# Ledger of designs, part 1: VH-VL binders against Beta-1,4-galactosyltransferase galt-1 (galt-1)

Scores and structures below are computed, not measured.

Target 1, 206 residues: Beta-1,4-galactosyltransferase galt-1 (galt-1), of Caenorhabditis elegans (o16374r189to394)
Amino acid sequence: KMSICVPALFGNGYDAKRIVEFIELNTLQGIEKIYIYTNQKELDGSMKKTLKYYSDNHKITLIDYTLPFREDGVWYHGQLATVTDCLLRNTGITKYTFFNDFDEFFVPVIKSRTLFETISGLFEDPTIGSQRTALKYINAKIKSAPYSLKNIVSEKRIETRFTKCVVRPEMVFEQGIHHTSRVIQDNYKTVSHGGSLLRVYHYKDK
Positions, changes and structure headers below are counted from each chain's first letter, unless a header gives other numbers; antibody chains aren't numbered by Kabat.
F, E and O stand for the ipSAE by ESMFold2-Fast, ESMFold2 and OpenDDE, each averaged over both directions (binder to target, target to binder). V2 = 0.75 x the mean of E and O + 0.25 x the DockQ between their complexes.
Where letters were taken out, [cut] stands.
The coordinates of atoms that the task and the answers printed are left out; those that the model quotes come from them. Centres of patches stay.

## First folded at step 2 (VH-VL; from f04 with heavy chain S31D S54E, light chain S31D)

Design f11
Fold by OpenDDE, look of step 5:
Formats: structure tokens, C-alpha cells, sequence
Structure f11 (fold): chain C 206 residues (1-206), chain A 121 residues (1-121), chain B 107 residues (1-107)
């Protein structure tokens, strides 16, 4: 069982079409639950409607978070708070939990393998609690949906610093945005994947 | 027909701010990204930034980062560009331009008439 | 930033002649190049997008070619109404950048 935590919907300029694509494609990849954190008061009508639709159909869990103030840095702190919340929510519930944004997709490199097969392989060692997954930036030059199918120009470089994580939630004590900060037991491992089997494709506009 | 209407001119003093408007009509405002481009007298074109009217997402030329602010009013189909800490070098015609969607993006298929901004003491 | 360099800076041609305008990118921009025509006192008008696609309403005498770093706008038979500044633009990477422009005049 796989789930996704989307902690980055605070003041971000995503649109409804992006959300639809994200939910549908990940569902096709076998994701069973998507947790989305947002302040509903800050969402436009189309986004609200879209999120409500998927929430009502139990395709996503919409968690309404309200921050006491909006200042520089709130994005980062809010994201960490929601990551922690989502980690705890998935503890004992899902086998693997992904932490990524709406413009980021975990995709197997080997096309003949499903996402679950790929993840299962990466976590074959029972002591591995977290996989830091290398990131590939895609220039989001086509600004119409579906974004992932229309945009194919990538940067040559694989990003190994600003990674995204897939974890066994029950094995992680503290989860960061780009890395696992702390595992629950000392014998548990946090490893990095250089992108040979799994990559995060980040469709960025800038 | 697609139209982008801009005011003719603005005169400002150095250190002040200006907010330029661009009213769009003839198409669904939220379906197209809006860009701002300026042209100093006798010079080439310079890209300032872009905004997605639907979600409000923006990208800026770093040259203008912190000084330029792009916004939209969906109810009036109007795009705005605010430029602060004005300098004499900011004297230029400022254009709003719609980004097209065919095959690839990043091209501007419709332009406003432009607003001449004069910054002088 | 990607620098777009146009050449020549200006040229004067006779009516009916073939005109070739060049645009060179400091690095590969694939086919993310557009050409604009700007007549005096007017806003730019889109001529070509994606290096070789003619915009709607643009006369057949205008054509674009090129890829990676070298791009060309061609006017097969220049007309009096073609007197204008021509700008190339890349949209491969942010920030989008324009060439310095080429001024076309008729002798």
C-alpha cells in the first residue's frame, strides 16, 4: 500500500488542471491514498471544486491547515509541519509513503516495472527506512495540461541534493523536505538512490 | 477578436512606484499566461515576467525580482504590473503580451499597445 | 542568461529582393525561437514561432528556419510594408530574452 503526502499547497500557484493530472497519474501508478494539506480559504474556486470532488470520492484526503500568519518562511515551516503530520497519519497505515509536490512525480526508470515493484525492490532490505530519490528537472515550457506528457525537455544534470523521499513511515521519527532527518531505530538506514531505478521528475517553470 | 488594452502613458518620479494595467478581451482570460515586456527608447525588448491568471503563479526576470509584482483581477480580466523603486533607466514602453499554446509555448501571439512610462526628476 | 545576437543590425534592400535576417543564441535553445515584426510606433507582431511556424495571417513570403543556436528569418520578396524592426526571442530558458533587433529599410 502506497500513499503520497503533498505538503506544499500553501500559497503555491498550482491550478486545478495540475491537481487533476497529479491525482489521476498517481492513481494509475498504484497510489491508493493522497494526503493534501492546504488552507481552503486561500484556494480559488476551481481548485476548491476539484479538490472537493476527489475528496468526496475518497480519492484524496484533504486536510485543512491554517497558519496563524503569513510571512516569509511560512512556506517552509508550514511544509515541515504538514510533513510531520502526514508521516504520523501514515504510520501503521501504509507500507510506503511518498513526500512530493504536485509538480513532482516519482517514476520508475525501468518501464516494465510498476511503481510498487520498483519501490519493493528498493526496500528489499528490511532495515531501509528511507530512500532519498534523485531529481530530474523538466522545463515546463508547455503550460497546458497534461503537463507531464507535453513537457519532455529535461536538464542534463541529475539533482542529488534536493531529493525527495519515499519512506516506511513506521521507521521514521523525523522527516524533512528533502531528506529523512531521523529514523526510529539506530539500525534503520536512510539511503540515497542515484536515479538508476527511480527518479523524481520535477516539472518546474523556472 | 483578442485585444489587450493598456493606458497610453505614465509619468513618475524616481523612487516611486507605478502600477500598469492590461485589460484583456476576446478570449478566456484564465486560459492564457500573461507576460510583461518592456522596450527602452531605441533599444530591444526585455522580458519582465509572467503570470498564470488562473492560479496566480508567477515567474520573474531576476533583474526585476523584488521590484516587479504581477497580479491579475479575474473578474475584470485585467493584468497588472507594479514596479517599485523607479529609476530613470525604467523609462520605457511596457507591453503586456499573451502567450500562445500551439506545439510549444513562450511566444507572444497578441500584444497590448504598450504604456510609455517616463521616470524623471 | 541566454544571449540572442541578431545580424545585421540594419540593412537596406530593394523591393522584391530576398532578405535574410539572422539570430544566434549563446547556447542551444532547441526550436524555442520566435520572430516579431515591429513597425514604428507600434507593438511587436508575431511572425514566426517555434523557429519555423508561421503565425496566423502572416504572408507566405515570411519563413523561419534553424535549430539549436542558428536561426533565420527570410523574406522571399521584400515589400514596402515590410519596413520595420525585427526581433528574435528565445523561450527555452528563463529569463526569456530577445535579440537587439534588426532594422529593415527599403532603398
Amino acid sequence: as target 1 above (206 residues)
Amino acid sequence: QVQLVQPGAEVKKPGTSVKLSCKASGYTFTDYWMHWVRQAPGQGLEWIGEINPEGGSTNYNQKFQGRATLTVDKSTSTAYMELSSLRSEDTAVYYCAREGYDILTGYFDYWGQGTLLTVSS
Amino acid sequence: DIVMTQSPDSLAMSLGERVTLNCKASQSVSDYVSWYQQKPGQSPKLLIYGASNRATGVPDRFSGSGSATDFTLTISSVQAEDVADYHCQQSYNYPYTFGQGTKLEIK
Scores: ipSAE 0.013, ipTM 0.560, lowest interface PAE 8.7, mean pLDDT 89
Fold by ESMFold2, look of step 5:
Structure f11 (fold): chain C 206 residues (1-206), chain A 121 residues (1-121), chain B 107 residues (1-107)
Amino acid sequence: as target 1 above (206 residues)
Amino acid sequence: QVQLVQPGAEVKKPGTSVKLSCKASGYTFTDYWMHWVRQAPGQGLEWIGEINPEGGSTNYNQKFQGRATLTVDKSTSTAYMELSSLRSEDTAVYYCAREGYDILTGYFDYWGQGTLLTVSS
Amino acid sequence: DIVMTQSPDSLAMSLGERVTLNCKASQSVSDYVSWYQQKPGQSPKLLIYGASNRATGVPDRFSGSGSATDFTLTISSVQAEDVADYHCQQSYNYPYTFGQGTKLEIK
């Protein structure tokens, strides 16, 4: 029903615990597949073992993406390529696909609704191909394991300058990092959601 | 049954400080941010700041930075706002207000009845 | 700071009329807008959050709409107990700010 694309090329900046938290929390929310793009030659051994474990257990699809050269412009074009690849992998397979980084979580605002129920409501108009929603910054420390949204003891602060997208992959022709660039038919719509029903939280570790 | 109980009035001289209280009951005090908002006579509402009772983290309206101090006493479920260097324009009703569920930011679902602070010589 | 400007400043309505109160933000606040009712001598009471979500216990004659910079609170059929000041508030950026209020009276 739901998948996540993590299009950012992974490098130094995350430990294995953060990846475990990401995968486990999103699985609890009903995400069925997570696509992770990385240059596997640049991963340390503990991260590589962690990603292999989840790949072997069918929780993620790990895609080796090696850029020819590392320069300022290459990371942006590499992200657009991974976004496009991930969109195509989900077309005709998943109903809703999220595009976000490892430190970002899509979260339903109404406590009594699941993520799927929230997304289904936002896409009730059958002409809507994508929803763009606001990023919220939260200072949090997860206090227990296994992690859940209710186990997070948090401080919060709002960051509203950035957005992330959830799409119906079959209705999108061209996906950007922070927006849907083009839908497959002119009568399909891209909309912005301001965060009253669905939010993207940006977590800090400490 | 959520309640936020505040004293009715305080009278202070300019240049002094005041510490206003807000006693919470009917919910888990540490699960919700507490805010302070004031309303001068005949004027609109003005946000002062917020505190997370769990860890004591605060955010202030820059207008009050350095004069307002928000604290909590978790053992009595009481929030406090201290305002220093009082001026006559600080005469207002001061409300405490609870922010709704922690992941939802910026709306105030329960309000105290307010404390009227009068600052005059 | 984001300025929230309400209009009109005041109005007097007959019972049963439809009332529309406006709130304009000085920049986009997305849908991070709340509406409060404040009866004379009382503290504010939450009516609407997230631009359009009715708070628990609020009568269904109250509704909110809008996004970005322009927001409305609608009372579909004004009743005598609706005499109050109405405030909009943004929570898009710190500091949180309120509109100056709209005073609703019955003729």
Scores: ipSAE 0.006, ipTM 0.502, lowest interface PAE 12.7, mean pLDDT 80

## First folded at step 4 (VH-VL; from c13 with heavy chain N57E, light chain L94Y)

Design c22
Fold by ESMFold2, look of step 7:
Structure c22 (fold): chain C 206 residues (1-206), chain A 120 residues (1-120), chain B 107 residues (1-107)
Amino acid sequence: as target 1 above (206 residues)
Amino acid sequence: QVQLVESGGGVVQPGRSLRLSCAASGFTFSDYGMNWVRQAPGKGLEWVAIIWYDGDEQYYADSVKGRFTISRDNSKNTLYLQMNGLRAEDTAVYYCARELYWDSLEFDYWGQGTLVTVSS
Amino acid sequence: EIVLTQSPDFQSVTPKEKVTITCRASQSIGSYLHWYQQKPDQSPKLLIKYASQSFSGVPSRFSGSGSGTDFTLTINSLEAEDAAAYYCHQYYSYPYTFGPGTKVDIK
């Protein structure tokens, strides 16, 4: 089985339609649980209603989180704490856990393969604890199809500095936002690949 | 049932260009990554280039980067290799190969190859 | 770039005897290694996938083993039609690379 950790939902620009699209598209790809970290006191009424609907329908697990320190003094707005908590919630429970934001989608390159089939192949070697995948920036609306993102306008660039991870949570000791910092044993490994099997699309619809 | 047929090979002088084609049939071409692999006479296999299923990404061996361009037309079920600035070391049989990514990560079907000879 | 080496370069083998071919990777590639067979004047044919799994229709005399950096292709009881070149090939990362090949002939 697969899950997604969204390490923090706060800041400008998140509306209910984007969250609905994120949840529905990932559910169609076979994601079974989405963990969302947010300060519920800061949400507007429309967002609260949307998140409550999906929580009540068991599509997401909503976790109330207040930053433990001053926002300016906390690296990545306290996201490392939420990443660690989400990793631990999935350890021993979930086979593959993705770490990404609401505007990022893991998509199989091969149209006839499911996301689970693709990830299973990438983790065939039992010593692999995480896969680090480059982002592909998309300057276009995301369509509803789960296996093929067709865009009217796209920027064709792969960015290796801004990568996202899918992990086996039981094999990771310390997870960062863009990388796995440490695996639980020295003989386990983290790998990077150039996106021949899996892409992360990062769309910028404002 | 799956068929890959290369064409466009021939004899050319150094510095000239050739364009290879690979016609695909018997499968949904747009679902598969495609590769070119070459083999110099009497030598081993060398991977040349890959193009993703939708044509969005291409990668090349260092020996051909900047000179060769892989492309595809999914509406015509055809893979291409544009070879510019040809050199003697590019002399080889060129195969197109389908990359099967259904949990096996393998080149499961190959064409018969087309010979490119670069000589003065 | 991941470099693959093969040993031996060439061997001539009496029919019915065992053939062993090794492939070594310059870094760990897990089990992301395949073996190909290429008979004279033919395109390569997939033989062993994922280091040890026989591809569909491959005779049971062919087997593969190994993981990490060291891999072996074995032909138990060589047949005349097995005279060919054998290549290892890694799918772990770009650029995908082949070993230099091992030619097997019949004595």
Scores: ipSAE 0.005, ipTM 0.437, lowest interface PAE 13.8, mean pLDDT 77
Fold by OpenDDE, look of step 5:
Structure c22 (fold): chain C 206 residues (1-206), chain A 120 residues (1-120), chain B 107 residues (1-107)
Amino acid sequence: as target 1 above (206 residues)
Amino acid sequence: QVQLVESGGGVVQPGRSLRLSCAASGFTFSDYGMNWVRQAPGKGLEWVAIIWYDGDEQYYADSVKGRFTISRDNSKNTLYLQMNGLRAEDTAVYYCARELYWDSLEFDYWGQGTLVTVSS
Amino acid sequence: EIVLTQSPDFQSVTPKEKVTITCRASQSIGSYLHWYQQKPDQSPKLLIKYASQSFSGVPSRFSGSGSGTDFTLTINSLEAEDAAAYYCHQYYSYPYTFGPGTKVDIK
């Protein structure tokens, strides 16, 4: 049981094709539930139709959020609010919950292993509540779908600051955007394996 | 057949530099991560460094970080290890080993090793 | 870093006897562990991958088991040619690390 939380889709530059790619590829990776937080008022027609289609078919859970302003501070706090909401929604429901955006993909380093097999190994220790996962930027210069197949040039360094997390939701009290802020019990651990087995590929035009 | 051949070993004084090479043949070099592993005389194996298949990522053991640099030239099917600021404790046989990231990250083939001796 | 320990350090065994080597990790590494064999004056060779999968060409008398923190390499009916050092290796996280090794001699 794996789920994804996509927080704070508030009028960003994503298109419908990217959403389709994200949902379909993650489904192929074994993700069973995808929670998407967005402001419906800020979505274009094609994106609305796409999200509605997947929502109607119970492939995603669309949660409508609104923010009073689009300032950086409000945006950051809005993201935290949606992350918290999603964490609670998944508590006792899914075994592992990923927190990432539409342009970010959790991908196993070992290609012969499934995402679930990889995650199960990373969480074999019952006291591990969170895996902070290193991020690799992909230079997404090609603006036509499928984006993940056409864009293959990565930056030279791996990002260990702006990481993304996969967690056991029942073990986390407070989840941040890039890290787990607080576990629910003192003996629970937040760890990072440094990207040897799992990493996040972030497709950005840089 | 898969073959890895290390070279560049020798006797050097402390503080000096040495560059090791590993020539690969018999397989698509660019499909594999490459590792350096060393073994001090009469001691166990110690992982030194890894470089990914495309050369974009490198990771090092703490004992060599800041002093050693792993690199590769895929057009020449060659792996390198630049060793600066050598110390007596760096004395070892240095092996290159390939690692396929598509499988289980195992070191399935090793070279015969090249001896590096650091002494005054 | 993840520290691996092995037991015993040294073992002298009569041919046809069963040999058991243990490897312990300082933290859970799932099954992300390999076993290597190194015979005298030779390079290391892959023996067992991913805790329990035999590498190609490895005799059936070799087997690996375990997960988490405790792993075992078993040689069922030791042969003279099995005199070697055996190392466990974790690739769960960087830096990669090896166990200190177990030397097996023939009586």
Scores: ipSAE 0.861, ipTM 0.928, lowest interface PAE 0.6, mean pLDDT 93

## First folded at step 7 (VH-VL; from c22 with heavy chain D31S G33Y Y53T, light chain Q53E)

Design c29
Fold by OpenDDE, look of step 7:
Structure c29 (fold): chain C 206 residues (1-206), chain A 120 residues (1-120), chain B 107 residues (1-107)
Amino acid sequence: as target 1 above (206 residues)
Amino acid sequence: QVQLVESGGGVVQPGRSLRLSCAASGFTFSSYYMNWVRQAPGKGLEWVAIIWTDGDEQYYADSVKGRFTISRDNSKNTLYLQMNGLRAEDTAVYYCARELYWDSLEFDYWGQGTLVTVSS
Amino acid sequence: EIVLTQSPDFQSVTPKEKVTITCRASQSIGSYLHWYQQKPDQSPKLLIKYASESFSGVPSRFSGSGSGTDFTLTINSLEAEDAAAYYCHQYYSYPYTFGPGTKVDIK
């Protein structure tokens, strides 16, 4: 019912423990598939082993992606390419698809509600194709896993520019990194959630 | 029993400041979001501000943003509303309300309110 | 912000009659809406949560329905004690907002 698209792992500096935490916590939240785009040649042994383990167990789908150039602008373009690919892969397959990085977590504000219940409520209107979700930064001072349990202090300000989206893949034509660029039908809506029901927590390495 | 008691209301001139307090008892104060809601005489309810459990997050109505500050002292089980630059339209009964973040974000308990009158 | 409207503004009703109050949102808010009751000279009290769930201690004659943009509070058989103002409230997004209220009086 729910899937996550993680755009390219190119040089993001993530370690295996971070990946394990991401996969396990999202699995606990009801995510069924996690699509990960990466260049296998750029991964260290521990990361490769970890990703292979979860791939073999069908918890993730590992997609090998290589860009011919490595420039900052190309990196962004590469991310958009992977986002588009992932959107298409989920079309007609999953009900809801999340677009976020390994250090970002979609979390319901209401604790008695599951992620799926929360998302279902946010998409109760059949014309809503995308929910742009506000983000809170967590200062991850503690560098040992599990990061989400050890780092709990967030910044005061809510981020409404660098948001992340959850979408109905079949309703979206073009997906950006922080917003939905285009829907398939004119009557479909891209809406922004004010942060009272769902948040993206971004664990910043500081 | 759950109890919320507002205080600090009174008559003030425009442009002046006032600080409201809400004393909480009968529950674990630090485990709840807290809100201020106001009601002008003979008018409806208007949400003013919310503060989360640890005080790290606050949100305000546009009508009070930049002028009002919501804060809390969990060690004293007290909620505060610092009101600066008061205007006549700020005249209202101010309620503190407890919000349940583990259920449906409902305001299940309200104080009796404290009256703030802004007049020249 | 999300604007809530209510209809009617005022209603005078005979006891035991059915009362219907409507709340409309400027945009879809799913079921993220509460109803509050405020009796004269009292603080508001929670009546219905999440559009249709009765709060503890609320009489069965009160019910809520609706989703998206249109919501309804129904009092199946009005009692004298039900004379009050009723407010819908959205918590879909900040800022939180209330409807303008509906005053129910007893004939």
Scores: ipSAE 0.851, ipTM 0.925, lowest interface PAE 0.6, mean pLDDT 93
Fold by ESMFold2, look of step 8:
Structure c29 (fold): chain C 206 residues (1-206), chain A 120 residues (1-120), chain B 107 residues (1-107)
Amino acid sequence: as target 1 above (206 residues)
Amino acid sequence: QVQLVESGGGVVQPGRSLRLSCAASGFTFSSYYMNWVRQAPGKGLEWVAIIWTDGDEQYYADSVKGRFTISRDNSKNTLYLQMNGLRAEDTAVYYCARELYWDSLEFDYWGQGTLVTVSS
Amino acid sequence: EIVLTQSPDFQSVTPKEKVTITCRASQSIGSYLHWYQQKPDQSPKLLIKYASESFSGVPSRFSGSGSGTDFTLTINSLEAEDAAAYYCHQYYSYPYTFGPGTKVDIK
């Protein structure tokens, strides 16, 4: 139905609590499969145990990926490789695939609509292969279990410069980190908007 | 078949209030974002305000924030603009415009406009 | 807060010639820009969406290009009916803004 690709887990800004929050909140939204690309050697023990727990319970697919860090541009090429791999894993398997980082959530604007209903409406035109949507900054506060999007504090600011994508994976030839580069047929198209219908919540833990 | 018809314009003294209406027909009004755009006589277009489908979110141009209130009644297929504390610079033709939510967020249909004149 | 400027303010053009209108944004707005046409005594009409995509029913002589801060509307063979004001509009972020307009007259 719906899946998420997390193309790379980088840095030491993430902890096990954030992984739990990410997986549980997206599962509540109806995400059926989450693909996480990471280098196991760079994870601390609690993070590694948390990811293993979710992998063993079939909530995520964890992919060990060693990125060679090199000067200027190598990091971005490695991330494109994970994006491409994840796109191909979902082709013919899921209807809609999201590309986002751990601090980002796709959220319907219309409160009475599910995530699936919202993206189905956005892809109503059968020639649309990709939707690019706007970032909305939020205060990084997810209060308590049970996790829900109602538990977060939202900043009323829209930033359309930074966008994230939802795609029909079978219609995409080349996927970037922040855009769809090419669709498979000339009459298929990508769409971009200011996030009036679907938002990406971006947590700020500062 | 899509129609947007503005009304409620007129001549009013500075400091007074006026309420504009935009009657919508030929489409599912509650599924669209709605905008007000104004144009002073002989001048260019100025975006005024937007309201989302259920009325949850409203945004305003800095020139009108705190004085104007955009609202909608989806049961009556009507968009409103409450204009308080009117000033001479608010003199303009006011258009309502429909914004597509499932494409490029373009204003694909506009009303004919209603003239508001603020003079002493 | 994003300011759009347009050039020229006014252009009188011989029929069948090419018209070029520029729009410049005070910051990068990606491709989140539309072009509208307003003929005398009419409401505005959409011409070009997302910087370069032609709206349904718009004659092929109209085209748009650009991204970031610099955008261009082109009419590649001006017709008498194209005498109008042309406005760029950014929807990158609230508040939405329009350019000041470019008036195109037939010489």
Scores: ipSAE 0.006, ipTM 0.471, lowest interface PAE 14.2, mean pLDDT 78

## First folded at step 8 (VH-VL)

Design c32 (from c31 with heavy chain T53Y)
Fold by ESMFold2, look of step 9:
Structure c32 (fold): chain C 206 residues (1-206), chain A 120 residues (1-120), chain B 107 residues (1-107)
Amino acid sequence: as target 1 above (206 residues)
Amino acid sequence: QVQLVESGGGVVQPGRSLRLSCAASGFTFSSYYMNWVRQAPGKGLEWVAIIWYDGDEQYYADSVKGRFTISRDNSKNTLYLQMNGLRAEDTAVYYCARELYWDSLEFDYWGQGTLVTVSS
Amino acid sequence: EIVLTQSPDFQSVTPKEKVTITCRASQRIGSYLHWYQQKPDQSPKLLIKYASESFSGVPSRFSGSGSGTDFTLTINSLEAEDAAAYYCHQYYSYPYTFGPGTKVDIK
């Protein structure tokens, strides 16, 4: 059993088609629940209807979230709150929880293996609470589409991500955006995977 | 029929450079990861480097990091290993091996190797 | 770096007898381990993939088992053509590594 936590979705610049692609592709990979944090008042009508559709069909849990400040760097502090909330929602419920953005996909390197099989293999050691894995940046082919929204994801600090985490939520005490900060007991481990079995693809046009 | 043919080996002085090539035929070269594996005379196998099917990613053994560079030219079906700052411990037969990323990441076909000897 | 060790380093075995080779990883690697055979003056050849799956054309006398840290290659009835070095190889994480090898001779 797997879930995804998307700690922040800002209302300007996201294409509803990309959200559909994200949800559908991850569902096909065996993700059973996706938690999405966004300020629903700032979503346009197409995006709001799309997210409501998936929420009503129990594919996502949409959490209304208002970021208190919008100065440089302030967004990062607000994301830690959503990460912590999402970790707690999955503790005792979900076996493996991924933390990533809408334009990021965890993908098995071995094409004949499922995501669950790959993650289960990486967590075979029962003392592993967290796996940190590397990103591969992909420049998606730019297409103009009639309903495309401006991408608000910055290439500055937030866009510079070198790793992403999958965790056993019951074994993590404190989760960061790009790392597991603390496990619940000294004998549990956070490890880095060298990229031979699992990749994270990060798609952006800019 | 699958073929991998290494070339460019020879005798070279310490500190010098050498470039190995691996010519591929009989399969879609751009569908495979490629690896270099070496074997010093009378010793075991040592993995050296990998390059992904599209050339985007390369990884190296610690013993060669910063000195060796793996590359590929998919238009010529050729894998390369640039070896700089050669040392006596780099003396080995160098094999190229293709890696199938579809099933198990296995090295299912190996070349016959090319000998590199680093000596005064 | 994941270190693989093999035991024994060398063994001389009577034809038709069973050969057992052990590979041990310095950390748990799941079943992400292959076995290769190298006959004298030849390139290595894949025998067993994913710890236990025979590669195409490999005689049924070869089998692999194990997961985690301990892995075994077995030759149920040694033939003369099986005299070779045998290497385990992990692909769990970069950098890839090989075991030091086990040399198997007849007699």
Scores: ipSAE 0.313, ipTM 0.718, lowest interface PAE 4.3, mean pLDDT 81
Fold by OpenDDE, look of step 9:
Structure c32 (fold): chain C 206 residues (1-206), chain A 120 residues (1-120), chain B 107 residues (1-107)
Amino acid sequence: as target 1 above (206 residues)
Amino acid sequence: QVQLVESGGGVVQPGRSLRLSCAASGFTFSSYYMNWVRQAPGKGLEWVAIIWYDGDEQYYADSVKGRFTISRDNSKNTLYLQMNGLRAEDTAVYYCARELYWDSLEFDYWGQGTLVTVSS
Amino acid sequence: EIVLTQSPDFQSVTPKEKVTITCRASQRIGSYLHWYQQKPDQSPKLLIKYASESFSGVPSRFSGSGSGTDFTLTINSLEAEDAAAYYCHQYYSYPYTFGPGTKVDIK
């Protein structure tokens, strides 16, 4: 019912711990499919091993994506390419698809509600094809402690420009990194709830 | 018992500033979202602002955005509303309301309100 | 912002009669709507949460229904103590908004 698309990230130094946290927490939140786009040649041994482990256990789908250059423009376009690929892969397959990075988490505001319940509520209107979600930058309170949503501090600002989207893939024609660029039908809507029901937590060092 | 007590209201001239306080007791203040809701004399309720439990997120009504600032001191169990550039239309009883965020974001407790009158 | 409207603005009702108050949202908001009661010279009180769930201590004569854009608060048998203003409230999106209110008086 729910999937995550992790677009191609180049030059990012994620560690195995972050990957484990991402996969495990999202799995606990009810995500059924996680599509990860990466260049295997650029992965360190630990990260590669971790991703392979989850891939072998069918917890994630690894899609090897190689770009000829690592320039910022190419990098950005590469992400768009992977986003588009992932959108198409989920069309007709998944009810809701999230587009976010390894260091980003969609979290319901209402704690008694599951992620699926929250998303279902946000998409109660059948004409809504996309929900833009603002993000909150967070950091670990205790760096040596296990990753958890309780072990975080947040900045006193909300990022409304670099939003992340959850979409009905069958309703989206073109998906961007931070917004839905185009819906398939004119009556479909790209909307935002303003942060009342859902947010993205984004790990960022202060 | 849960108690919310607003203070700081009074009569002020347009353009002036005023700071409201809401003293909370009888519950773990730092575990709840807090809201300001106002009601002009003889009118309906208008949501003003919300601040999350840790004070890291605030949201405002358009009518007060840029002029009002909601804040909280969890060590003092106190909610604040700094009101700058007050206008006649800001005249209202201001309520603080506790909001639960683990069920349905309901305002389950309200203060008695404090009256703010903006007049020349 | 989501605009809420209510109908009627005012009604005077005889005790024991049924009272129906309607709230309409400018867009679909599922069940993310509360009802509040405000008696004269009192603070508002939560009455119905999440469109149809009665809050603790609320008499059974109060009920809420609806989803999407149309919501209804019903007082099955009006009591004298029910004279008050009633407000719908959406929490689907910021900014939070209230309906304009419906004043219920007793004949």
Scores: ipSAE 0.875, ipTM 0.937, lowest interface PAE 0.5, mean pLDDT 92

